# Ledger of designs, part 346: VHH binders against q9y6x5

Target 1, 379 residues: q9y6x5
Amino acid sequence: LPPKLLLVSFDGFRADYLKNYEFPHLQNFIKEGVLVEHVKNVFITKTFPNHYSIVTGLYEESHGIVANSMYDAVTKKHFSDSNDKDPFWWNEAVPIWVTNQLQENRSSAAAMWPGTDVPIHDTISSYFMNYNSSVSFEERLNNITMWLNNSNPPVTFATLYWEEPDASGHKYGPEDKENMSRVLKKIDDLIGDLVQRLKMLGLWENLNVIITSDHGMTQCSQDRLINLDSCIDHSYYTLIDLSPVAAILPKINRTEVYNKLKNCSPHMNVYLKEDIPNRFYYQHNDRIQPIILVADEGWTIVLNESSQKLGDHGYDNSLPSMHPFLAAHGPAFHKGYKHSTINIVDIYPMMCHILGLKPHPNNGTFGHTKCLLVDQWCI
Below, E stands for the ipSAE of ESMFold2; O stands for the ipSAE of OpenDDE; V2 stands for 0.75 times the mean of E and O plus 0.25 times the DockQ between their complexes.

## First folded at step 15 (VHH)

Design yh17 (framework vhh_8dlx_2; at its last look DockQ between E and O 0.92; V2 from the best seeds 0.00; counts 0 for: pae E 5.2 > 2)
Fold by OpenDDE, look of step 15:
Structure yh17 (fold): chain B 379 residues (1-379), chain A 119 residues (1-119)
Amino acid sequence: as target 1 above (379 residues)
Amino acid sequence: EVQLVESGGGVVQPGRSLRLSCAASGFTVSSAWMSWVRQAPGKGLEWIGDIYRGGSRFYNPSLKSLVTISRDDSTNTLYLQMNSLRAEDTAIYYCAKGKDYYSVAFDIWGKGTLVTVSS
């Protein structure tokens, strides 16, 4: 049988939730498979960029999804979560579902994974759901499992996306133990339902399943705000993205804008594009604006508006609070093995290996995941 | 003792709706995989739908538009709502409990309740 892989993302599942809350279903999943305790994601630590990094193995500067909100100065186009359907934004890379689908006797399926409802390089997933946050996990799971079980050509790669615990993390903050306990309990229940469904359909033993996330969540507060209006007039720049990484497009001399912002707050770093730290791999793309502001962990950049978010993400990707986890189960994976850390871009070459696909050039390192795989030598 | 008792069956006219109940004893419905199945005269068992521990529901595609499964934790009862009933829906309806945490088998069955759709 051709290898099959289901990639599942629970948005905003911070890695240390596994240590602080109970996950009987997820723990059972891990017990019978593998766990990577921390996944270092890409900068900026936002939803669209990191999900695309998972499926391309590329840093944001390379795959071109550099934020949830973007602006291209040449075409004057805007990208946002409500305006993400233009292939222009996605075509700087080839995601794995396209690579998979272009193979003989294979097809791809997707339940609301970012970019899957867009034709990329003139190819769209054979099966997909248009993004709709109102659609239940149940319906998404039903469609994915149906496609995995009954499609011709067979679905050999599928993605499943769910918005929790991210939405709740924003609403309650990750430190709200009462509310987050409830939310995370529901997530674990959904994992149980996923496993049950796969078993019921006879898919469990032959399907490789990866459960991961794009980023974590940090606690925010009304006491930790950076008001840009206190530092610079609105007429001097266009705001492309706001918090915790602001993208600034100057309307006047860039140096003047920079000088007005550089000392705005001791809790915010201001970078000219050419001075962005190399470790971020966030420089070599025209969609990155001339000036970026990076707030410290837990600080929120605002205008003359108050933020209602008690949690947020997008911060420095070296912060543990921004890191998700990865768990996996299936014939390709060991049982009962735990690994400390990988980079999020390492997932792509691993998935390609599992599926027998030739990977496109990427920033991942296959060697980082060898110990997870039964067919590889682990030093 | 673990037990399931179906009720709500009877004679109903075509086009009408009917709600079946399955009262559970000895275990919590919300902690189990529960299923509805039916057997028409002279036919084999037909799967209707499931409700999983996490609350996810799955249905036979041929019946999805006509049935809804739910549960009430306060009364520890499983329900099957059926709409627009047809003569072909005449059958004995059973509720069943999954055996264990990730079981694909049932360990407890009700005795069934007869539904007759007739003009």
Scores: ipSAE 0.823, ipTM 0.928, lowest interface PAE 0.6, mean pLDDT 96
Fold by ESMFold2, look of step 15:
Structure yh17 (fold): chain B 379 residues (1-379), chain A 119 residues (1-119)
Amino acid sequence: as target 1 above (379 residues)
Amino acid sequence: EVQLVESGGGVVQPGRSLRLSCAASGFTVSSAWMSWVRQAPGKGLEWIGDIYRGGSRFYNPSLKSLVTISRDDSTNTLYLQMNSLRAEDTAIYYCAKGKDYYSVAFDIWGKGTLVTVSS
C-alpha cells in the first residue's frame, strides 16, 4: 500500500568521480533511473550538517547542526563527532524519519545515518543501529533489508550510511587515482550488492532508492597551510572548530580578535558573524560563533603544526569540488533522465512527496525536483 | 567448462566445527554470486547463505549464528565454515553459481559433499 523509500549516503562522494572513474553498477542504476549531476550542498560543507539538511530540508542556521564541532554559550554544552547524542543539539528540527513513523501503520529504519541513534523530540527511529564505524557494509545492508522486508508496522522509510569514499578521500586526496580507483571500485561493488539483495528479496520493483552523498572532497597540501599561532595567541580566543572553517569565540574584545586575524593570510576570509555572506544562509543561530575563518579551497588552517590530511571538505558550498551527486531508481522516478543540479535542501520535500508526508516548513523547493518524478508535469 | 567441486565432508561429532570447500573452474568465483544449499535425508533443499560479487554475505536466519561463507580469489575457492554442529545438520551440502548478474536463478551446481553429524 504505502510507497517505500531507502535513502543511501556514501560519505564524501564528489560528483565528478562519476566522470573520472568507472562505476558499472552505479551507471546501470542510473540508466534505469535518474541522475542529478551536481547537488549544491549547504555551508559549511561538513558531514553532520549536510546529512541533517538532507532529512530536514533546512539550512544549517535553521536546523541547528551548524558544524561537526559546536558550542552553546547559554547551556555551556559542547558537541563533537564523538559527543553527539544529546537531543538538545538535534531538537531544532524534525527529521523525516520522525514524521514518517508517527503516521498510522508506518515505521522507520536506520543503519547509522547521522542523528538516527538520538531520540529527537523524544522519538528515535523505530529500528536502528547505534553508530559504530567498525560495522561492515554487509551487516548494515542486512539489517536495513530485513527491517524493510519483515517489520510491523511496515518500514516505509529507511536510511543507510557508509563512511567511504570520505575516509579514503581524506587519507589519499581526490587526485590519487591509484588509491581512489580501488576505493571507488569497492563502493561500486557494494552498490551492486545492494541492488542484488533488493532483487533477491523481491523489493526492487516497489522500493524507491536514492543514492546520494553529503559533500565532495578537495586536494590538500603541506604547501597550503594557514598557521593561526603565527598571528594570534591561544589566550585571546576559544577554538570551537578548526578547519577549513574555524569557529572563533573571543575571550577578549571581539573587534581586537577580528583585527588580529583579518590580515593573517590572503588565503582565508575572516568574517564577523553579521558579515557572513547572505548566500551561505549561515548567520541566524546562536551556535554560529562571533568570528568564522573560511579557508580558500585546498588550504588547511592549523595550530603551529603540519597536517596529515591530503583531502578535505567544509569549504564554500559554491565550489564544484564540494558538490555530491544524487541518483535514484524506483516506481516514483523516471528512467534514463539526467538533471543538471538541485539544492541539497530540495531532497527533503521530494522525499516527503514520494512518501505522502506533509513536509514541515523548510528551505527546499519541490519544483526543482519535479522533472525526476513520473507523477509530475515537468513544464 | 564451468564446474563446481565440493569437498571436506565426512563424519563429525556433535559440537565440532567443519569447513567445506567449493573449487570453481571455468569462471572466477568473485565474478558471480555464489550460494551454499543443503538437503537433509528425506527433506527438501534448504538455503544456507549467499556471497555476492561485491563480497556481501546473507544467511538463512535460522543458521546465521552457526555458519560463515567466505571466498578466496587466489585459489578460486568458496568456503562454508560450520560451527557447533548438531545432528540435524546432517545433509548433503551443495555450492551453486548464480545464473547471471542480478538473476535470482542458479545455473551450475556441484555434486555435493555429505556431512554426517554423529557420535
Scores: ipSAE 0.213, ipTM 0.696, lowest interface PAE 5.2, mean pLDDT 92
ESMFold2 (binder alone), look of step 15: mean pLDDT 83; pTM 0.835

Design yh18 (framework vhh_8dlx_2; at its last fold request DockQ between E and O 0.83; V2 from the best seeds 0.80)
Fold by ESMFold2, fold request of step 16:
Structure yh18 (fold): chain B 379 residues (1-379), chain A 119 residues (1-119)
Amino acid sequence: as target 1 above (379 residues)
Amino acid sequence: EVQLVESGGGVVQPGRSLRLSCAASGFTVSSNWMSWVRQAPGKGLEWIGDIYYGGSRFYNPSLKSLVTISRDDSTNTLYLQMNSLRAEDTAIYYCAKGKDLDSIAFDIWGKGTLVTVSS
């Protein structure tokens, strides 16, 4: 039987939610599989970039999805969560579902994972759903399990994406224990639905399943605002992205814009592109704007108005609050093993190994995930 | 004690609709996967559909257009809505509880409620 892998993301699932809330279904999944307690994601810690990093093994500067909002000065193209279908944005990398379905007798399936409804390198996921946040988890689960069970050529790589707990994390903030407890209980119940369905279809024992996320969430406050209008006139720049990492395209001399911003707030770092810290791996792509503003954790950059979010992400990827977890179960994985940390880019070469695919050049390190796998030494 | 009690059965005319109830005691319905099953006179058990922990539902394809499973967590009650009833829908209708967390087996059954579709 060819190896099969289902990759599941619950958006915005902060790693320490596992310690602070009850997850009977997820804990049972972990007990019979593996857990990575912290996954160090890529900067900026946003949804589109990190989901693409998982499936390409590349830093954002290398795969070209550098934010949820982007601008290309040469083509004058804009990217946003409502304008994400132009292959131009995605074509700087080859995601795993493309590589997988180009193999003999293999296909790929996707229920809403970012990019899977785009023809990347003229190749779209063999089976997919067009993105629509109103589609229930039940429908996504039904489609993905139908494709895993019925397709010819067989689906050997499948993805499933769900918007929670990210949406609720933004709405309530991660410190709202009552609302987040209700939300996270629902997420755990959906994990139970996933596992139950896989067992009922006879897939559970021979399917590798990864449950992970793209980033965490931190608490915001009306007491922690950085008002750009207090520091610089709108006419001096074009705003490509706002918070918590603002992307600034100067309309006047770049040094003048930088000088107006550099002392705007003690809770914000202002970087010329060439001065962005090397540890971010966030410099070498034309889509990264000449000036970025990086807010401190829990601070929100605004334009002379209040924030509508109580939680946010996108901050420095060294912050534990930005880190998701990874859990996995299946024939490739050990049972009952816990691992401290990996890098999010390490997931790609591990998945390629499980599927018997040759990875494209990437930033991941296969050795970091060896201890999760039954066919590898633990060191 | 752990118990499932079906109700709402009876004699109903063809083409009508009927809602069956399954009251649970001694456990929480939403913490378990639950099922509806029926047995027509002289026949074996026929699976109708399931509802899982998070509310995902899966149905017997032959019955899918005729039935809807729901639950009310505040009353700890499982429901089966049946529409456009036919004579062949005459059966004893049971609800059942999944055996253990993530098990595919049942451990608790109701006593059933009889539905007779007759003109």
Scores: ipSAE 0.648, ipTM 0.875, lowest interface PAE 1.4, mean pLDDT 93
Fold by OpenDDE, fold request of step 16:
Structure yh18 (fold): chain B 379 residues (1-379), chain A 119 residues (1-119)
Amino acid sequence: as target 1 above (379 residues)
Amino acid sequence: EVQLVESGGGVVQPGRSLRLSCAASGFTVSSNWMSWVRQAPGKGLEWIGDIYYGGSRFYNPSLKSLVTISRDDSTNTLYLQMNSLRAEDTAIYYCAKGKDLDSIAFDIWGKGTLVTVSS
């Protein structure tokens, strides 16, 4: 049988949730598979960028999805969660489902994964759902498992996306133990649903399944706000993205804008584009604006407003609170193996290996995941 | 102490609707894989549908009757709503609890409730 892989994302699942809450279904999944305790994601630590990094193996500067909100000065186009269907934004990279789809006797399927409902390089998954947050997990699960089971050519790569616990993390904050315990229990139960459905269909033994996330969540507070209006008049710039990494498009001289912002808060770093730290790999793309503001962990950048979120993400990707986890099960993976850390871009070459695909040039290191795989020598 | 008790069965005319209940004791319905199955006279067991841990539901696509499975956590009760009943829907209806994720089997069954569809 051809190798098959299902990639599942629970948005905003912070890695340390596994240590602080009970996950009987996920723990059973891990027990029979592998766990990477921490996945260092890419900067900025937002949903669209990191999901695209998972499936391309590229830093944001390379795959071109540099934020959830983007602006291209040449074409005057805007990107947002409500305006993400233009292939222009996605075509700077080739995601794995396209690579897989173009192979002989293979097809791809997707349930709500970012970018999967867009023709990228004139290719779209044979099976996909248009993104709609109102669609239940049940319906997504039904479709994805039906496609995995009854497709011709066979679906060999599939994605499944779910918006929790991110939405709840924003609403309650990650430190709300009462509410988050309820939310995370529901997530674990959904994992149970997934596993049960796969077993009922006879897919479980031959299917590789990866359960991961794009980022974590940090506790925010009304006491930790950075008001840009206190530092600069809004007429001097256009805000492309706000918090915790603000993208600034100056309407006046860039240096003047920078000088007004550079000392705005001791809890915010201000960078000219050329001065963005190399470790972020967030410089070499025209979609990155001339000035970026990076708030410290737990601080929120605001415009004459109070934050309504008790949790947020997008901060420095070296922060543990921003890190998700990765668990996997299937013929390609060991059983009962735990690994400390990988980079999120490392997932792509691993998935390519599992599927027998030639990877496009990427920033991942296959060596970082060898210990997870049964057919590899663990150094 | 651990048991399932079906109720709501009886004689009903064709075209009518019926809701069956399955009261659980000794375990939590919402924490388990639950199933409805039926057995018509002279036939084998037929799977109707499942409800899983997170509430995901799956149904037998071959059933012509409209069915909906639901549960009430507060009363620890499983339900089967059936619409547009036909004579061929006459059967004993059972609720069952799945054993675990490691096996495709039931470990607890109700005694069943008889549904007779007749004009």
Scores: ipSAE 0.921, ipTM 0.966, lowest interface PAE 0.4, mean pLDDT 96
ESMFold2, look of step 15: ipSAE 0.605; ipTM 0.866
ESMFold2 (binder alone), look of step 15: mean pLDDT 82; pTM 0.825
OpenDDE, look of step 15: ipSAE 0.881; ipTM 0.951
ESMFold2, fold request of step 16: ipSAE 0.644, 0.604; ipTM 0.877, 0.853
ESMFold2 (binder alone), fold request of step 16: mean pLDDT 82, 82, 82; pTM 0.825, 0.825, 0.826
OpenDDE, fold request of step 16: ipSAE 0.920, 0.919; ipTM 0.965, 0.965

Design yh19 (framework vhh_8dlx_2; at its last look DockQ between E and O 0.01; V2 from the best seeds 0.00; counts 0 for: pae E 22.3 > 2, placed apart)
Fold by OpenDDE, look of step 15:
Structure yh19 (fold): chain B 379 residues (1-379), chain A 119 residues (1-119)
Amino acid sequence: as target 1 above (379 residues)
Amino acid sequence: EVQLVESGGGVVQPGRSLRLSCAASGFTVSSNWMGWVRQAPGKGLEWIGDIYVGGSRFYNPSLKSLVTISRDDSTNTLYLQMNSLRAEDTAIYYCATGKDYYSIEFDIWGKGTLVTVSS
């Protein structure tokens, strides 16, 4: 049988949730598979960029999805979560579902994974759902499992996306134990339903399943705000993205704008594009604006508006609060093995290996995941 | 002892709706996956649908538009709502569950309730 892989993302699932809350179904999944305790994601630690990094193995500067909100100065185009359907934004990379689908006797399926409802390099997933946050997990699961089980050519790669616990993390903050316990219980139940469904369909033993997330969540507060309006007049710049990483497009001399912002807050670093730290791999793309502001962990950049979010993400990707986890199960993976850390870009070459695909040039290191795989030597 | 008891069956006219109940004892309905199966006269067993612990429901595609499965934790009861009933829906309807959470077979059955659709 051709290898099959289901990639599942629970948005905003912080890695340490596994230590602080009970996940009986997920723990069973892990017990029979593998766990990577911490996944270092890419900067900025936002949804669209990191999901695209998972499926391309590229840093944001390379795949071109550099934020949830973007602006291209040449074409004057805007990107946002409500305006993400233009292939222009996605075509700087080739995601794995396209690579997979271009192979003989293979097809790809997707349930609302970022970019999957857009033709990329003139190729769209054979099966996909248009993004709609109102669609239940049940319906998404039903479609994915139907496609995995009954498609011709067979679906050999599928993606499944769910918005929790991210939405709740934003609403309640990750430190709200009562509410987050309830939310995370539901997530574990959904994982149980996923496993049960796969077993019921006879897919469980032969399907490789990866459960992961794009980023974590940090606690925010009304007491930790950075008001840009106190530092610079709105007429001097265009705001492309706001918090916790602000993208600034100057309307006046860049140096003047920088000088007005550089000392705005002790809890915010201000970078000219050329001075962005190399470790972020966030410089070599025209979609990165001339000035970026990076708030410290737990701080929120605002204008003359109050933030209602009690949790947020997008911060420095070295912060543990921003890190998700990865669990996997299936014939390609060991049983009962735990690994400490990998980079999120390492997932792509691993998935390519599992599927027998030739990977496009990427920033991942296959060696980082060898110990997870039964057919590889673990150094 | 785990027990399932179906009720709500009877004679109903075509086009009408009917709700079947399955009272569970010895376990909590939300702690295991449950489902409905029916057997028409002279025919084999036909799967209707399941409800999983997390609340996800899956239906036979041929029946999906006509049936809804639900459960009430307070009464520990599973339900099957059927709409627009037809003569071919005449059958004994069974409530069932697996022996454990990850079971893939119905191991525990009720005695069934007869539904007759007739003008």
Scores: ipSAE 0.821, ipTM 0.930, lowest interface PAE 0.5, mean pLDDT 95
Fold by ESMFold2, look of step 15:
Structure yh19 (fold): chain B 379 residues (1-379), chain A 119 residues (1-119)
Amino acid sequence: as target 1 above (379 residues)
Amino acid sequence: EVQLVESGGGVVQPGRSLRLSCAASGFTVSSNWMGWVRQAPGKGLEWIGDIYVGGSRFYNPSLKSLVTISRDDSTNTLYLQMNSLRAEDTAIYYCATGKDYYSIEFDIWGKGTLVTVSS
């Protein structure tokens, strides 16, 4: 029987929440498994791109999901959170659930991980839920466990996505200890429910479980706004994405648009596409617009309107506030081991190893995760 | 020491065929899974296809009818045959492999060979 893996994401779970709040259930999970304290994610530190990086092992420029809002100049297609199901956007990479279920006697299951309700390379997850944020964690978990227990060919790879603490982090900000403690306690209770359900169904001992996230969260403020309307007229550009990394498609000469923006705020870096820092690995895709604006941590780019968000993400991926964690438990993993850091792209080759899958070419390094695994020697 | 060297790139007319070579040293081409990846100007990495140790070949579905991967142990060379080339096939083409049998990801890459499809 091939090994089985459940990949769980709690969106927006900043790494330092673990040390600043109580997590009795998650801490017990870690005590019996492994912890990676900080996962360095990919730039832009947004939800769709980082979830796809986890399952492809690729930087955003390579997998083509370069933001939560995109425009493709060649096809004139638009991508957004309400228009995300065209396979065109996702087909520049092969996510792990596709590779997995195309193997002999394997299938994949998904509860709302980004992209799993899309037929990528004409292949949709064998079992899946269409995205609907109103569906409870309990229902998502019930479907996943039903599929893990009852499917032929067997489900060997499953995913589960949950919107918190991201939604509450945006609403309250990470510095609101009172509200965030209530949010994080509820998430810990959900982790407890997950472990209990797996134990009750006889899955716990032989299922590998990864609990991770796509990014962190930083505090925002009405005092930290960058007003684009004060620097440039709307008629000079098309806005593809706004904050904290704005994607600017010039309607007039690109140099003229750049010159109007370059001194707009000392709290924003303005890049021509060819000048985007190499360390971002964020240049070589047509979906990256000719000009991007990168706000400093905690600053919000606006179009002459106030922002109601008190927390945000999408900033420079070197910022510790943007980093999630990874915890894992199961027969493939050591027990009681703590590791300081990996890159988010390293998760993909590790998952392929656990599942006995041959990874597609990717940006991850298996050696970075060897110390987590019982079948690997670690010095 | 494992090394990969691509060759056979150059300028080619649309509609023509081209065969790329990847000379391997430090291992036998049939002892590792290997593959081809390309990077077009302004685009990220695009997986072309793989050949497994057992000889099974897998291709990017969008390229499946246009490419063929093969290998030859006597010359220790991996090949990529490309047919019906178009301007959008202009890219740097890389061959890649793991260092040994236990590698599960590509961690050895060649320097690449440039293919330009133009009149």
Scores: ipSAE 0.000, ipTM 0.116, lowest interface PAE 22.3, mean pLDDT 90
ESMFold2 (binder alone), look of step 15: mean pLDDT 82; pTM 0.829

